# VH-VL binders against p78833: the designs that were tried, part 9

Target 1, 198 residues: p78833
Amino acid sequence: MSFPASTHVYIAKIIGKKGEGDKILDLLSKVNEHVLKSEPFTKTYYFARDAKNPDYIFGLELYDSKEVLENSHKTSNPFLAFANYLTSTHAPLAEPLQLLNFKVVDGHLDKDNLGPDAKDYVLYTEYTGDSATLKQQLTVNPKADTSLIIHSLDDPSLYAVVTRYSKSGIEPGPAEISGATSVSQQVIYSGVGFLNRP

## First folded at step 4 (VH-VL)

Design B20 (framework fv_patritumab)
Fold by ESMFold2-Fast, scan of step 4:
Structure B20 (fold): chain C 198 residues (1-198), chain A 119 residues (1-119), chain B 113 residues (1-113)
Amino acid sequence: as target 1 above (198 residues)
Amino acid sequence: QVQLQQWGAGLLKPSETLSLTCAVYGGSFSDYYWSWIRQPPGKGLEWIGEIDHSGSTNYNPSLKSRVTISVETSKNQFSLKLSSVTAADTAVYYCARGDYLWGSPFDYWGRGTLVTVSS
Amino acid sequence: DIEMTQSPDSLAVSLGERATINCRSSQSVLYSSNNKNYLAWYQQNPGQPPKLLIYWASTRESGVPDRFSGSGSGTDFTLTISSLQAEDVAVYYCQQYYSYPLTFGQGTKVEIK
């Protein structure tokens, strides 16, 4: 599978205050219903809890273009309800919302959607280092159900890798890259949304 | 309204580094990809690579690790360096604006710079 | 890489007659989710840079005469000039922007008979 050159990727880090994860995911589930029905140009819309902290929510979003994000997604009523909650006087976030902009370098998405009962993990790994070295050394894993390599639009030294394996016991750890100045890893369990639009 | 003006050295010897610069006038520099495309005399077009305002790049793998594209957002300029040149790198080099986020790939082009590599 | 192949390499057409240029991609450039073909056509006059004519396979760029039209989907595309004018003598290139690296066809030279 290939991706259009215009594909825009968002990584969302939503760090809720203690007990806020359920409400945030509830609002995101309503956004997801609208995305599935009314936003056909959104290829991935996936939000899940951090494996260690249920109030930390990871998001992976793939849009066919930035136009889809700006003119379709951000103007929808469920999205506005979600955004208004996060910025309300209730102040549900422990840290400011992080939205990281990426483009696709290479990879493929799941052939199947994640169900509400899925317990499979998605591994998200950030690599910081020499851009040319990271681009050369990071390779798509053909054994993964999802294997996606993305490059930051805001920081040329930052690459990230998203992998998913549907079968337990075949989840290799993140690749070690010689010369990377830092490596960051998150292991995420399923929540709401889809990795590949059905 | 949008105009791309390019300049750089046109005559090189084998093993030297090619250096070209493109300046953008009359339009927004952000929200676009800025590409270099070359055309050997009498032949077709070859995409070299692209850069955006943040400095994020994508290169054609067939040109190997010889290519570097850089950007000076404050000047609305971006530049190409191609190292270890040979006679096969003789071509007209174009800079171009890509608007693939909004639907058109290369809607504005620079006038081209002929680069000749000979000993 | 997606390889782009044009046919014919050269075409001689009388003024006022129809010119047809074909472009084939080695894999589909149709994105099924948005039903768009990531395919463009350019015109290049001698000594000048290429000029965008068509994008999304069939959408004319602003200012391009309506005698130019694009058609096709997936892997097979056509550029048609319904009534050739003298200023249409040029080399025409197709380009895919579906996948990196971006690639162009080898070009088709259109000449007057």
Scores: ipSAE 0.000, ipTM 0.499, lowest interface PAE 13.3, mean pLDDT 84

Design B21 (framework fv_patritumab)
Fold by ESMFold2-Fast, scan of step 4:
Structure B21 (fold): chain C 198 residues (1-198), chain A 120 residues (1-120), chain B 113 residues (1-113)
Amino acid sequence: as target 1 above (198 residues)
Amino acid sequence: QVQLQQWGAGLLKPSETLSLTCAVYGGSFSDYYWSWIRQPPGKGLEWIGEIDHSGSTNYNPSLKSRVTISVETSKNQFSLKLSSVTAADTAVYYCARGDYLWGSGYFDYWGRGTLVTVSS
Amino acid sequence: DIEMTQSPDSLAVSLGERATINCRSSQSVLYSSNNKNYLAWYQQNPGQPPKLLIYWASTRESGVPDRFSGSGSGTDFTLTISSLQAEDVAVYYCQQYYSYPLTFGQGTKVEIK
């Protein structure tokens, strides 16, 4: 495993009201600039649009530890501006903000960092079922540019997979896992940030 | 409105390299994939490959060893090079705009086509 | 590669009559996550580049006359011209964009009877 055991994965699901996606990403772009410059212990900071709903912003964040998230990231001025917008009287969210806590089970990140203009395809798939069965069946995809298997810290029956393919060789279709109680997949494109810190 | 203008050498000898350029006018360049598609006389359409504004490419595996597509984003232009041509490469070559949603897709605007003839 | 097969290869239809063209893919082009069929239809008039008619199997491109319609799902698709006009004499191609490489059918030539 190339990740420290303390690695904390944050999945953000930010469902804006119609027309809010651009403003939310604009604020996150400013947070990302600060993270690149000033938060060296943040390994991944990537936010992008859901393919079905451009106002649904998906976030993938990897921190060396939960303390980096709590004491470094959440105290930054750009983050506070972003958080204040989401909770403002304007009420930009269609659904309550979802923040999910995971640990890394296995996998790898992009060798090349995704830039702010990256239009690469990212798949986020959630699997619910017997923990031992899911852990055994979920395998790193060596053909993917990013292939991460993550396990919920809050729900032992929940695993998720983050997969990114370069534009060459994109094959639409979900990974099959026999014995999962439920499977849900989200396709993500056009984002800001980075999947693997320079 | 979007317009694609294409140009390049139309007559080639076997073993030479085919070189074509497409310039995009009107509309956004950076939010689309830009493809090359060819059509041999009396035959159907064959997708060659695509490129986006960042230089990211996807090629048809049947042509990958001979094909290079490049982009000059500052000029809204992209180009096709096909090496080691034979008579089988004789075709009308089109440039076209692809939808970006899945990294490639359907083609809503096409260039007028350039007839390339390979003969000895 | 996904192979696209059209039928018939050629079709003669009288003016004002219905024309039906079929397209079959060797693999499903229905993506279960978004329930969309990754299939397009093109019209190619003599001496011109192809023109997009239909995308997502059944969505008509802006500016395309409503006599053109697409239907089908999975592996079997149909392009229908409800009342053939003289300007509809052309070769029609289906195309999948489900996976790389992008592939086209062999074409169906529509002529006036």
Scores: ipSAE 0.000, ipTM 0.461, lowest interface PAE 15.0, mean pLDDT 84

Design B22 (framework fv_patritumab)
Fold by ESMFold2-Fast, scan of step 4:
Structure B22 (fold): chain C 198 residues (1-198), chain A 118 residues (1-118), chain B 113 residues (1-113)
Amino acid sequence: as target 1 above (198 residues)
Amino acid sequence: QVQLQQWGAGLLKPSETLSLTCAVYGGSFSDYYWSWIRQPPGKGLEWIGEIDHSGSTNYNPSLKSRVTISVETSKNQFSLKLSSVTAADTAVYYCARGDYLWGYFDYWGRGTLVTVSS
Amino acid sequence: DIEMTQSPDSLAVSLGERATINCRSSQSVLYSSNNKNYLAWYQQNPGQPPKLLIYWASTRESGVPDRFSGSGSGTDFTLTISSLQAEDVAVYYCQQYYSYPLTFGQGTKVEIK
C-alpha cells in the first residue's frame, strides 16, 4: 500500500462549549454520509471525541489532493450546513477552530474498519524538534492497525503520529524522542466516519 | 540465560476456570510481550494472547470473551485465566517471550498439560 | 485473520537428502516500508516446546545449524533442510507476525524413509 504524492492530511481540533459535542458529531455524521456516497477521492474521514472532554472533537482527514478538499468537500451541502453551524450566532465553539495541514511521511491505515469498542482508542501525538532527527527517529509500527507519520506543511519542526491497536485494556504510551517535546491526545475510536475508505 | 518456569492446575471439570502462571528468570522483563500459546493433543499451535509489563494486552478474538491475562511486574510473573472451560480446551499450554514490536517467540516454557474431563 | 497453510502435511525423507516444506499465507506478510517478511519457522520434537529456527523468513536463529534455511517473500515461503539428520525428525510450523491475531500453520511432520 502507498498514498498518492498529492495526498493532503488535515487534523481538525473542534472544541465545543459544554453540551455541543453531540450536535457537532451529528452534523459531521451527515457530512460523512455524503463523503461515502459522493466523494471517492477522500481516503480518510474520521471524527471522534477526546477521551477527557466529550465536547472536543478530533478529526483526521486524508484527501487525494487539495483540489478534492476545496472543490468537492467544502462545496457540499452537508459540509456547508456544518460550517454554518460552527460560525452561527449560537457560537457553539469554546475556542477557535484549529485546522492543521500535513503531508504523509510513511505508514498505513486500518485494513478493515472495526466496529465500536469503548476501550479502543486512537492515539494522536505531536512532536516538536529538529526535523531531521524526528524524520529519522519516528518509525512506523507494523504491528499496529494504524501507524501513520505526518509532517506539518506549515511548521517544519512539527511531526505527528497517529496509532491504533486492536487492543483491549491499556494502550501503550507514545514513543519518547530525545531532544523533542511531545503532546499526546487519546481519542475514543468509536466515532463518525472511517480511517480507511471501505 | 533467559528461563520461563510455568505452573498451575492440570485437571479441570467443565465450566471451571483454568489458571496458569509463568515466571521469567534472567534478562529484561519490561522490553518484551509475554504470550500464552496452546496445543491440543496431536494438533497445531494456537496463540491465546499477550501482555507487557504495564498490563497492556492483546487477545485472540476467538478466545477474548473467556481470557484474562494479568501481570505481576514486581515478581516478573504473568498469568492466564480461561473461564467456562470445556473438553475443547484440553491442551498443552505454553508461555513464551515475544519482542515488544514482533510476535516471533525465542524462549518458551516447558508446557503444562491441562485436561478438561467430566 | 491471516490463514497459514503448510504443504505437505507429512513427508518422509532419507537421511542425508533434502527436505522441503512450504507455507502459504492468505495475505502478504511483506511490509513494504521496511522490506521485511513477518514470517518465522519452528521445530517441535515430541514432548518438547517449539524451538525457533528462522525469523524474518530467512534469518537463522543463533545456534541453529546451517543445513536449515528459509526463503520466499510475500505469501509463499519455504523451509529447506539441505541434508536431513536423525535429530531433524520433528513437526515444523510456520508463523506470521504481520498482524493480530498471531497465527501458525497446521504443521508438517518430517519422518525418515
Scores: ipSAE 0.000, ipTM 0.440, lowest interface PAE 19.2, mean pLDDT 85

Design B23 (framework fv_patritumab)
Fold by ESMFold2-Fast, scan of step 4:
Structure B23 (fold): chain C 198 residues (1-198), chain A 119 residues (1-119), chain B 113 residues (1-113)
Amino acid sequence: as target 1 above (198 residues)
Amino acid sequence: QVQLQQWGAGLLKPSETLSLTCAVYGGSFSDYYWSWIRQPPGKGLEWIGEIDHSGSTNYNPSLKSRVTISVETSKNQFSLKLSSVTAADTAVYYCARGDWFYGSYFDYWGRGTLVTVSS
Amino acid sequence: DIEMTQSPDSLAVSLGERATINCRSSQSVLYSSNNKNYLAWYQQNPGQPPKLLIYWASTRESGVPDRFSGSGSGTDFTLTISSLQAEDVAVYYCQQYYSYPLTFGQGTKVEIK
C-alpha cells in the first residue's frame, strides 16, 4: 500500500438546507486553495455534490497524521470562515455535520484527477456487517482510477469504498458482499479540490 | 508515569483459549492504540494486534482467525483472547502503548506474561 | 508484509568503542509526502520488556542517552552506540510502523568483548 499506517481519512457529510450547496462549496473552494498552497501533508482534499441532492456536500480528506488536521488545517483562516458559516445563526445545515474518521485498509488514488479539472464521477459505498468477513471480501478495483478501502475507527462494523472512473455516465452497482448486513452507495460529482495532491 | 499492568493464566493445554488482560494507569487511555506483542523463548517480537478506546481493532493476518482483542474503556483495560492454542503459541506476551497521533511505535510496555502450552 | 532484517545477529564490542547495528526493510518505510521514515529502535535487557530508544528513524526518545543515535532512510537504517557502556549489553530490535502488520527485525545481540 501507498499510505503509512498513521494516515487519517475523514468522510464529511454536509447536508445543507435548500439552496445552501452553492455557498458551502464556495467556502470549501477557498479552503481547498489554501490546502493546496499551504498544507503539503494533506494528501486528498475533495468536496463534491451528491448526484440526487445538490445541497448534500460529500468530502474525502486524507491527512498524513492526525496532527496535520488538528494543528494545521483546523487553524487556517479559510477553514475558520467555513466552520463559522456552518455554525452561524443563519443555520444553513438541514442535519448536523457528520465527520467520520477511518484508516486506510488498501488502495490507490487517481494520478490524473488533480482537483478543479476533474471530469468524472466518484462513487462512495458504505458496507456494514461482520468486520472480518468484510475485510476479506472487499478488494481494490484495478479498473478504477481511484479505489480506496477504508475502515471506520469509531465503528468496527463499518467499511467504506471510494472509487473514481475515467468515463462518466457509467454507474456500476456496489460489489455484492455476503457478509454485509447493509450496503449504501452515493454518486458524487461537480466538486472542488483534489483526490491526489499534484 | 504511565504504567501497564498485565495478568492472566500462564499454563495451557493444546486446544484451549489464552486469555490475558492489561490495565493502564497514570495516563490518557483514549488517545492511543493498545497492542499485544509476543515473544517466543529465544526469538524475536511478533505484533498480534491493537485496539483503541472505541473498540476499533487491527489484527496480524497470521493470527486473525484465532485472535480477539476487546476493551473496557470505563476501566482503562483491554484483553487478548487467542483460541485453539498449540505449542507454537508458547511465548512471553506483552501489552504496549502505540501512539495513535504519530504512529504505532511503542513507548510503554507491560512487564510480560509467560504463557506455556504443554501436555 | 514488510520484512525487517537486522545484521549482524550478534556482535562483541569493547567498552568505550562504537557499536553499529543495521536494519533493512523489504519495502521502503519512507513516506515521500512528509519525508518521514516510519522506523523505531528498541533495547531489551534479559527478563525485561523492550524499551523505546529511537522513533522516526533518528528521533531519540526522552531520557535516552546521547550516545544512542539512529540514521538512514528508505530501506537501510543504522543504530549507533558511540561509546558502549556495560548497561548497553542487550538485544536491539528495529520495527517498521509504515504498514500493517507491524513487523520487527529478528534482533541483534550486543555483548562485551
Scores: ipSAE 0.006, ipTM 0.509, lowest interface PAE 12.5, mean pLDDT 84

Design B24 (framework fv_patritumab)
Fold by ESMFold2-Fast, scan of step 4:
Structure B24 (fold): chain C 198 residues (1-198), chain A 119 residues (1-119), chain B 113 residues (1-113)
Amino acid sequence: as target 1 above (198 residues)
Amino acid sequence: QVQLQQWGAGLLKPSETLSLTCAVYGGSFSDYYWSWIRQPPGKGLEWIGEIDHSGSTNYNPSLKSRVTISVETSKNQFSLKLSSVTAADTAVYYCARGDYLWGSYFDYWGRGTLVTVSS
Amino acid sequence: DIEMTQSPDSLAVSLGERATINCRSSQSVLYSRNNKNYLAWYQQNPGQPPKLLIYWASTRESGVPDRFSGSGSGTDFTLTISSLQAEDVAVYYCQQYYSYPLTFGQGTKVEIK
């Protein structure tokens, strides 16, 4: 699958207070219904729980352009309800919302639809180091259902990799790159969104 | 009550551009997608495309190279332009409202405009 | 594209009798994450625009008489008129809104026998 040069990738880190994960995902489920039906230029809208913390919601979003995000997604009523909840006086977040902006370097998205109850192996790894080395050494995994290499628009030393495996027995760990530091997060699909638009 | 009123040229020659406008009265404009749907005489319905208040569009791929839908949000109006018409574009053209949150099924329709393309 | 096929193309029913119209999609219109069928039914009287009867396969639009009901799931759907009235003589269309492009069935004409 090729990506338009205008494609924008967002990694969302939504860390709720104890017990808030269910409410956050419920609101995102309503956003997802609108995205799936009404936002055809959103290629990925995927939200899932951290494997170790059920109140930590990881998001991966791919928009064909920044204008899709600004003019269509952010103006939708279910998105506004979600955003208003996160910033309400209820204060559901344990940490400030992180929304990291990337461009696609290389990769492909899921070819198969995910079931809402699937526990998929999803690995998100951040690499910090020499940009030229990271660009050369990070390679797409052809065995993965999703294998996406992305480069930060705000920090040229930051690359990230998203890898999803839906098939049992295919779960390689993160690549080690000499001279770079890495941090990995495992994510369990929890029934909200899609990695590739059906 | 919500009311959709539509207007535009009804008689065209092959190669000309079809232009139709739909105005929305009553109800919210920004909470919906606004669609164009056509029906050739004696045949079924074909969805052309939709637009929201921000100008975001979705088009039927079969018509995408010839179709442009635009919106004038300050007037609660949206318009269809279909270029390079042929006799196959002869149809009644409807504007219709689709739900923005729950799905694009159409609860309000304009009265329809018959467009005839003939030499 | 999801192709919508209706059967029969035309149906003659006596006043007060049941009319049954079928609609088949070439691909499932059931979304597994919310368990909803993205299917609607419309009635079109001669010279008029279509009128929404049913959405989400079985939810009746406000103001639509209770003699109209929708059923089915996945790829096979049915519109039932339990007791045909004279004003029900019309062409009926199913529509999927699961994926783009939005598509309609070819229509079923209901006439009085």
Scores: ipSAE 0.000, ipTM 0.451, lowest interface PAE 16.9, mean pLDDT 84

Design B25 (framework fv_patritumab)
Fold by ESMFold2-Fast, scan of step 4:
Structure B25 (fold): chain C 198 residues (1-198), chain A 119 residues (1-119), chain B 113 residues (1-113)
Amino acid sequence: as target 1 above (198 residues)
Amino acid sequence: QVQLQQWGAGLLKPSETLSLTCAVYGGSFSDYYWSWIRQPPGKGLEWIGEIDHSGSTNYNPSLKSRVTISVETSKNQFSLKLSSVTAADTAVYYCARGDYLWGSYFDYWGRGTLVTVSS
Amino acid sequence: DIEMTQSPDSLAVSLGERATINCRSSQSVLYSSNRKNYLAWYQQNPGQPPKLLIYWASTRESGVPDRFSGSGSGTDFTLTISSLQAEDVAVYYCQQYYSYPLTFGQGTKVEIK
C-alpha cells in the first residue's frame, strides 16, 4: 500500500436544489485553489456531478490524517465560505450534507493527470456485508487509473470502491460479491479538483 | 490518568480458545485504536490486531484466521479471542492504546497477562 | 510486510557513556506528502510493559529525559542515549506504523559494562 495507516478518506454527498450545482461547484473551485496552494497533506480533492443529476455533487477527499481535515482544511477561508453558503438562510441543499469517513484498505490513485476524456467516469460502489468476506474478495484493479478500496470507520459492514479508467474508454461495472449488497453511482470525471496531487 | 486493566484465563491446553479482556479507565475511548500485542518468553513483540469504538478491526495476516477482537463500547472494554491455540501461542499478552489520527504508536499499555499453553 | 531489523542485539555501555542503537526497515517508512517518518521507539524493563520513548522518529514523548534522542529517515534510524544511567538498563524496540501489519524490531538489550 502507498498510503500510511493514518490516511483518512471522506466521501461527500452534496445534493443541491434545482440549479444549485453550478454555485456549489464554483465555491468548491475556490476551495480547490486553496488546497493546491496551501494544503500539501491533502492527497485527493475531487468533486464532480452525478451522471444522472447535475445538482448532486460527489466528493472524494483523501487526507494524510483526520487532523489535516479538522485543523487545516475546515478552518480555511474558502472552505468556511463554502460551508456558510450551504448552511445559509438561502437553504441550497435538497437533503442534509453527508460526509462519510473511511480508512484505505488498498489501492492506488491516478498517475497520469493529463486531463479528462469525454468518456471518463468515476465509478463509486458501496458494499454491505460480512467484513471479512468483503476485505478478502475486494481486489485492486491494476488496469484502472484509480482503484481504491476503503472501509467505513462508522460501519464495519460497509466497504466502498472508487474506480476510474481514462484509457480506451473502458467502463467495467462493479464487482459482484457473493452474500453482499451493492449500490453504484457513476460520477462524471469533469469537475473540480484532482484525484492525485500533481 | 489513563489506565488499562486486563484479565482472562492464563493456563490453556492445546486446541482451546484464548479469551482476554481489557478495560479502559480515564480518558476518551472513542478517539483511539485499541490493540493487542504479545511477547513470547525471551522474544520480541508481535502485533495481533486493533479495534476502534465502532467495531472496525485490523488484524495481523499471520493470525487472521484464528483471531477475533470485539468491543463493548458502553463498558469501555475490548476483548481478544484466539482459537486453536498451540504451545507457540505461549506469551505475555498486552493491550495498548494507539493513536487514531496518526496511526498506531502505543502510549499506554496494560500490565500484561501471561498465557501458558501446555498439555 | 515491513520487516524491522535492529543492531546490535546487545551492547554493554559504561555509566555516563553514549549508547547507540540502530533500526533498519525493509521499506521506507517516510511518507513523501507529509515528510513524516512513521517510526517509534520503546523501552522495556524486566517484568514491565514497553514504554513509549520516541514517535515520528525524533519526537520525544512527554516525561522522557533529554538524554534520549531519535534520528534518521526513510529506512535507517538511530536511538541515542547520550549518558547512560542505571535505570536505562532495558531492552529497546523500534516499531513502524506506516503500514499494516504493524511490526517491531527484534530488540536490543542494553547492559552496564
Scores: ipSAE 0.006, ipTM 0.506, lowest interface PAE 12.6, mean pLDDT 85

Design B26 (framework fv_patritumab)
Fold by ESMFold2-Fast, scan of step 4:
Structure B26 (fold): chain C 198 residues (1-198), chain A 119 residues (1-119), chain B 113 residues (1-113)
Amino acid sequence: as target 1 above (198 residues)
Amino acid sequence: QVQLQQWGAGLLKPSETLSLTCAVYGGSFSDYYWSWIRQPPGKGLEWIGEIDHSGSTNYNPSLKSRVTISVETSKNQFSLKLSSVTAADTAVYYCARGDYLWGSYFDYWGRGTLVTVSS
Amino acid sequence: DIEMTQSPDSLAVSLGERATINCRSSQSVLYSYNNKNYLAWYQQNPGQPPKLLIYWASTRESGVPDRFSGSGSGTDFTLTISSLQAEDVAVYYCQQYYSYPLTFGQGTKVEIK
């Protein structure tokens, strides 16, 4: 595996009220600037809009360890400003924050240090089912620029897959896994951050 | 049009606490960071810190142990407290508006308040 | 911290002539993903607060005369006044907003020759 065993994956689902998506991403842009410059142990810090709802911000974060997330990232001034906005009396969220903890099972991030591109196709899929079956049937896609299989730390029946394709016109759907329920979300690269640290 | 009006004590003795307030008129308060910047006589500019409408702060590490910036969002006001002042804190103090979303460059400034620390 | 160094400390330029001020950052202030330089320029007249001239290294603030221009990328930046006017006698500062703490250059004084 290309990742340390201690690697902590954080999935954020931030559903803003109508019009809040722009403001949420702008605040996250300031957080991302701090992460890129001051948080060298953050491998991925990527936030982008849901294809169906521009006020729904999907976040994918990879930290070298849970301690990096808890003691470095969550204590940073830009993150605290962002978090304080989300919990302010302004009440910008349409739904409570969904913050999910995962570990890496297998996969790879973008090769060749490619930057974000509007042509990119990013798909996030959750699978719920028998853990042994999911572990056996989910496979890394070597043709994807990013292909990441992650397993929930909180729910052993939950796996997720993130894939990114940088080649225009390639938009594969999620893999069909016998005996599992799946829910997929397409993320457009209208956002902030990085999938693989430059 | 946006105006920043500032006021507070101009003369202090060593060891006292500096207190300055800035009020914002004519524009949105919640979409910006509000900064304090100082300039010793004849010298350059030093950023002190910033605050947003929710009370979230960023401070210059060189001043962090002595600085508190607070906000009264209902009045569109923010304030600087700098404790344990010395002669080195003698400066013109400015409040300024920073872009909250895209970067902290300063498009509107208060007129400045000269603070002199002398025994 | 990102240290900002300006050169020269002072320059004297004749009316109507070009003035050039340089600013160097100790680390890059270019963000590769949005291709923006987090660099601003200010003008300060005696007894007044600084006034924003340029942001994003080359974008002129509304109301600023077109004789002011900013250029450069990464660590090396230039403010140019193409034809110096009497009201341009001032101290000029560069500022980075890429990383905390926010930092300014030491200033460049522009005088009439």
Scores: ipSAE 0.005, ipTM 0.453, lowest interface PAE 15.4, mean pLDDT 85

Design B27 (framework fv_patritumab)
Fold by ESMFold2-Fast, scan of step 4:
Structure B27 (fold): chain C 198 residues (1-198), chain A 119 residues (1-119), chain B 113 residues (1-113)
Amino acid sequence: as target 1 above (198 residues)
Amino acid sequence: QVQLQQWGAGLLKPSETLSLTCAVYGGSFSDYYWSWIRQPPGKGLEWIGEIDHSGSTNYNPSLKSRVTISVETSKNQFSLKLSSVTAADTAVYYCARGDYLWGSYFDYWGRGTLVTVSS
Amino acid sequence: DIEMTQSPDSLAVSLGERATINCRSSQSVLYSSNYKNYLAWYQQNPGQPPKLLIYWASTRESGVPDRFSGSGSGTDFTLTISSLQAEDVAVYYCQQYYSYPLTFGQGTKVEIK
């Protein structure tokens, strides 16, 4: 599986106040229904909970181009309802919304086009350091169902890896990267959406 | 109307560094990728690499160890440096505009700069 | 890398006759999610930069005469000049923009017979 060079990746970090995770996911579930029906150029639309904080919603979004995000997705009624809730006077977020933009370096998505499952887990790992070293040392994991290497469009020193395993007993973990100045990993489980459009 | 104007050294000796600059006039700079493409005399086209307004680059793996593309967004300019040149690097070098949203097909090209590498 | 191969290397066609140039990619450049072929065609006259003719395999660039058309999908593509004119004497290149590195065909030279 490959991706066109125009593919844009967004990582959303939505950190709700205590108890807000359910409402945020409910709104995103409605956005996801619209994306499946009306946004055929969105390849991935996956939102799920952080394993340590159920009010922290992680998002992975793949668009065929930036035009899909700007002109179709961000103007949809369900998306506007979601965005308006996050910016309302209710103030549901514990931290400002983070939407990080990336390009695909290498990788593949789930072949079965399945959505999130409560027993599956996704690892999201950020690496910062020397760009050339990180690009050389980060490699696609052929044993993973999803294995994406992505490079920040805003910060050349930032790479990230998204890895999903559907089989128990496979031990994902960050590779040792000699040029990395920091490594952080987040375990993601259960949510709404799809990793690979059916 | 968009114009790409390019300049830089035309004659180099083996082992020197090639340096070319391209300036963009008459259009948006941030909505596009900016590429360098070369053509040896009588031969075909080879993509060298691209840069966007934020400085994010993609390089042809065959040239990556020798290529640096940089951008001066405030001047709407981007530049190519190719180190350790040999006679095989003799070519016309073009700058070109690629679409940021959908992918890099090239709708505007600079006029080209002939770079000759010889003794 | 996606390898682009054109045929023929050179083609001689009489004025007013149809010219056809073929381009093959070593891998599909059709993206199933958006149904687009990431393929472009260029015309290059001697001493000039290439000029975009066709993108998305079949979409004609603004200002390009309607005698130029592109067709094909996946791995096999054709550029057709329905009625060759003197100004069409040039080298023609196909290009894929599906995957990095971006790659071009070797070129097809079109001459008047």
Scores: ipSAE 0.006, ipTM 0.556, lowest interface PAE 10.8, mean pLDDT 85

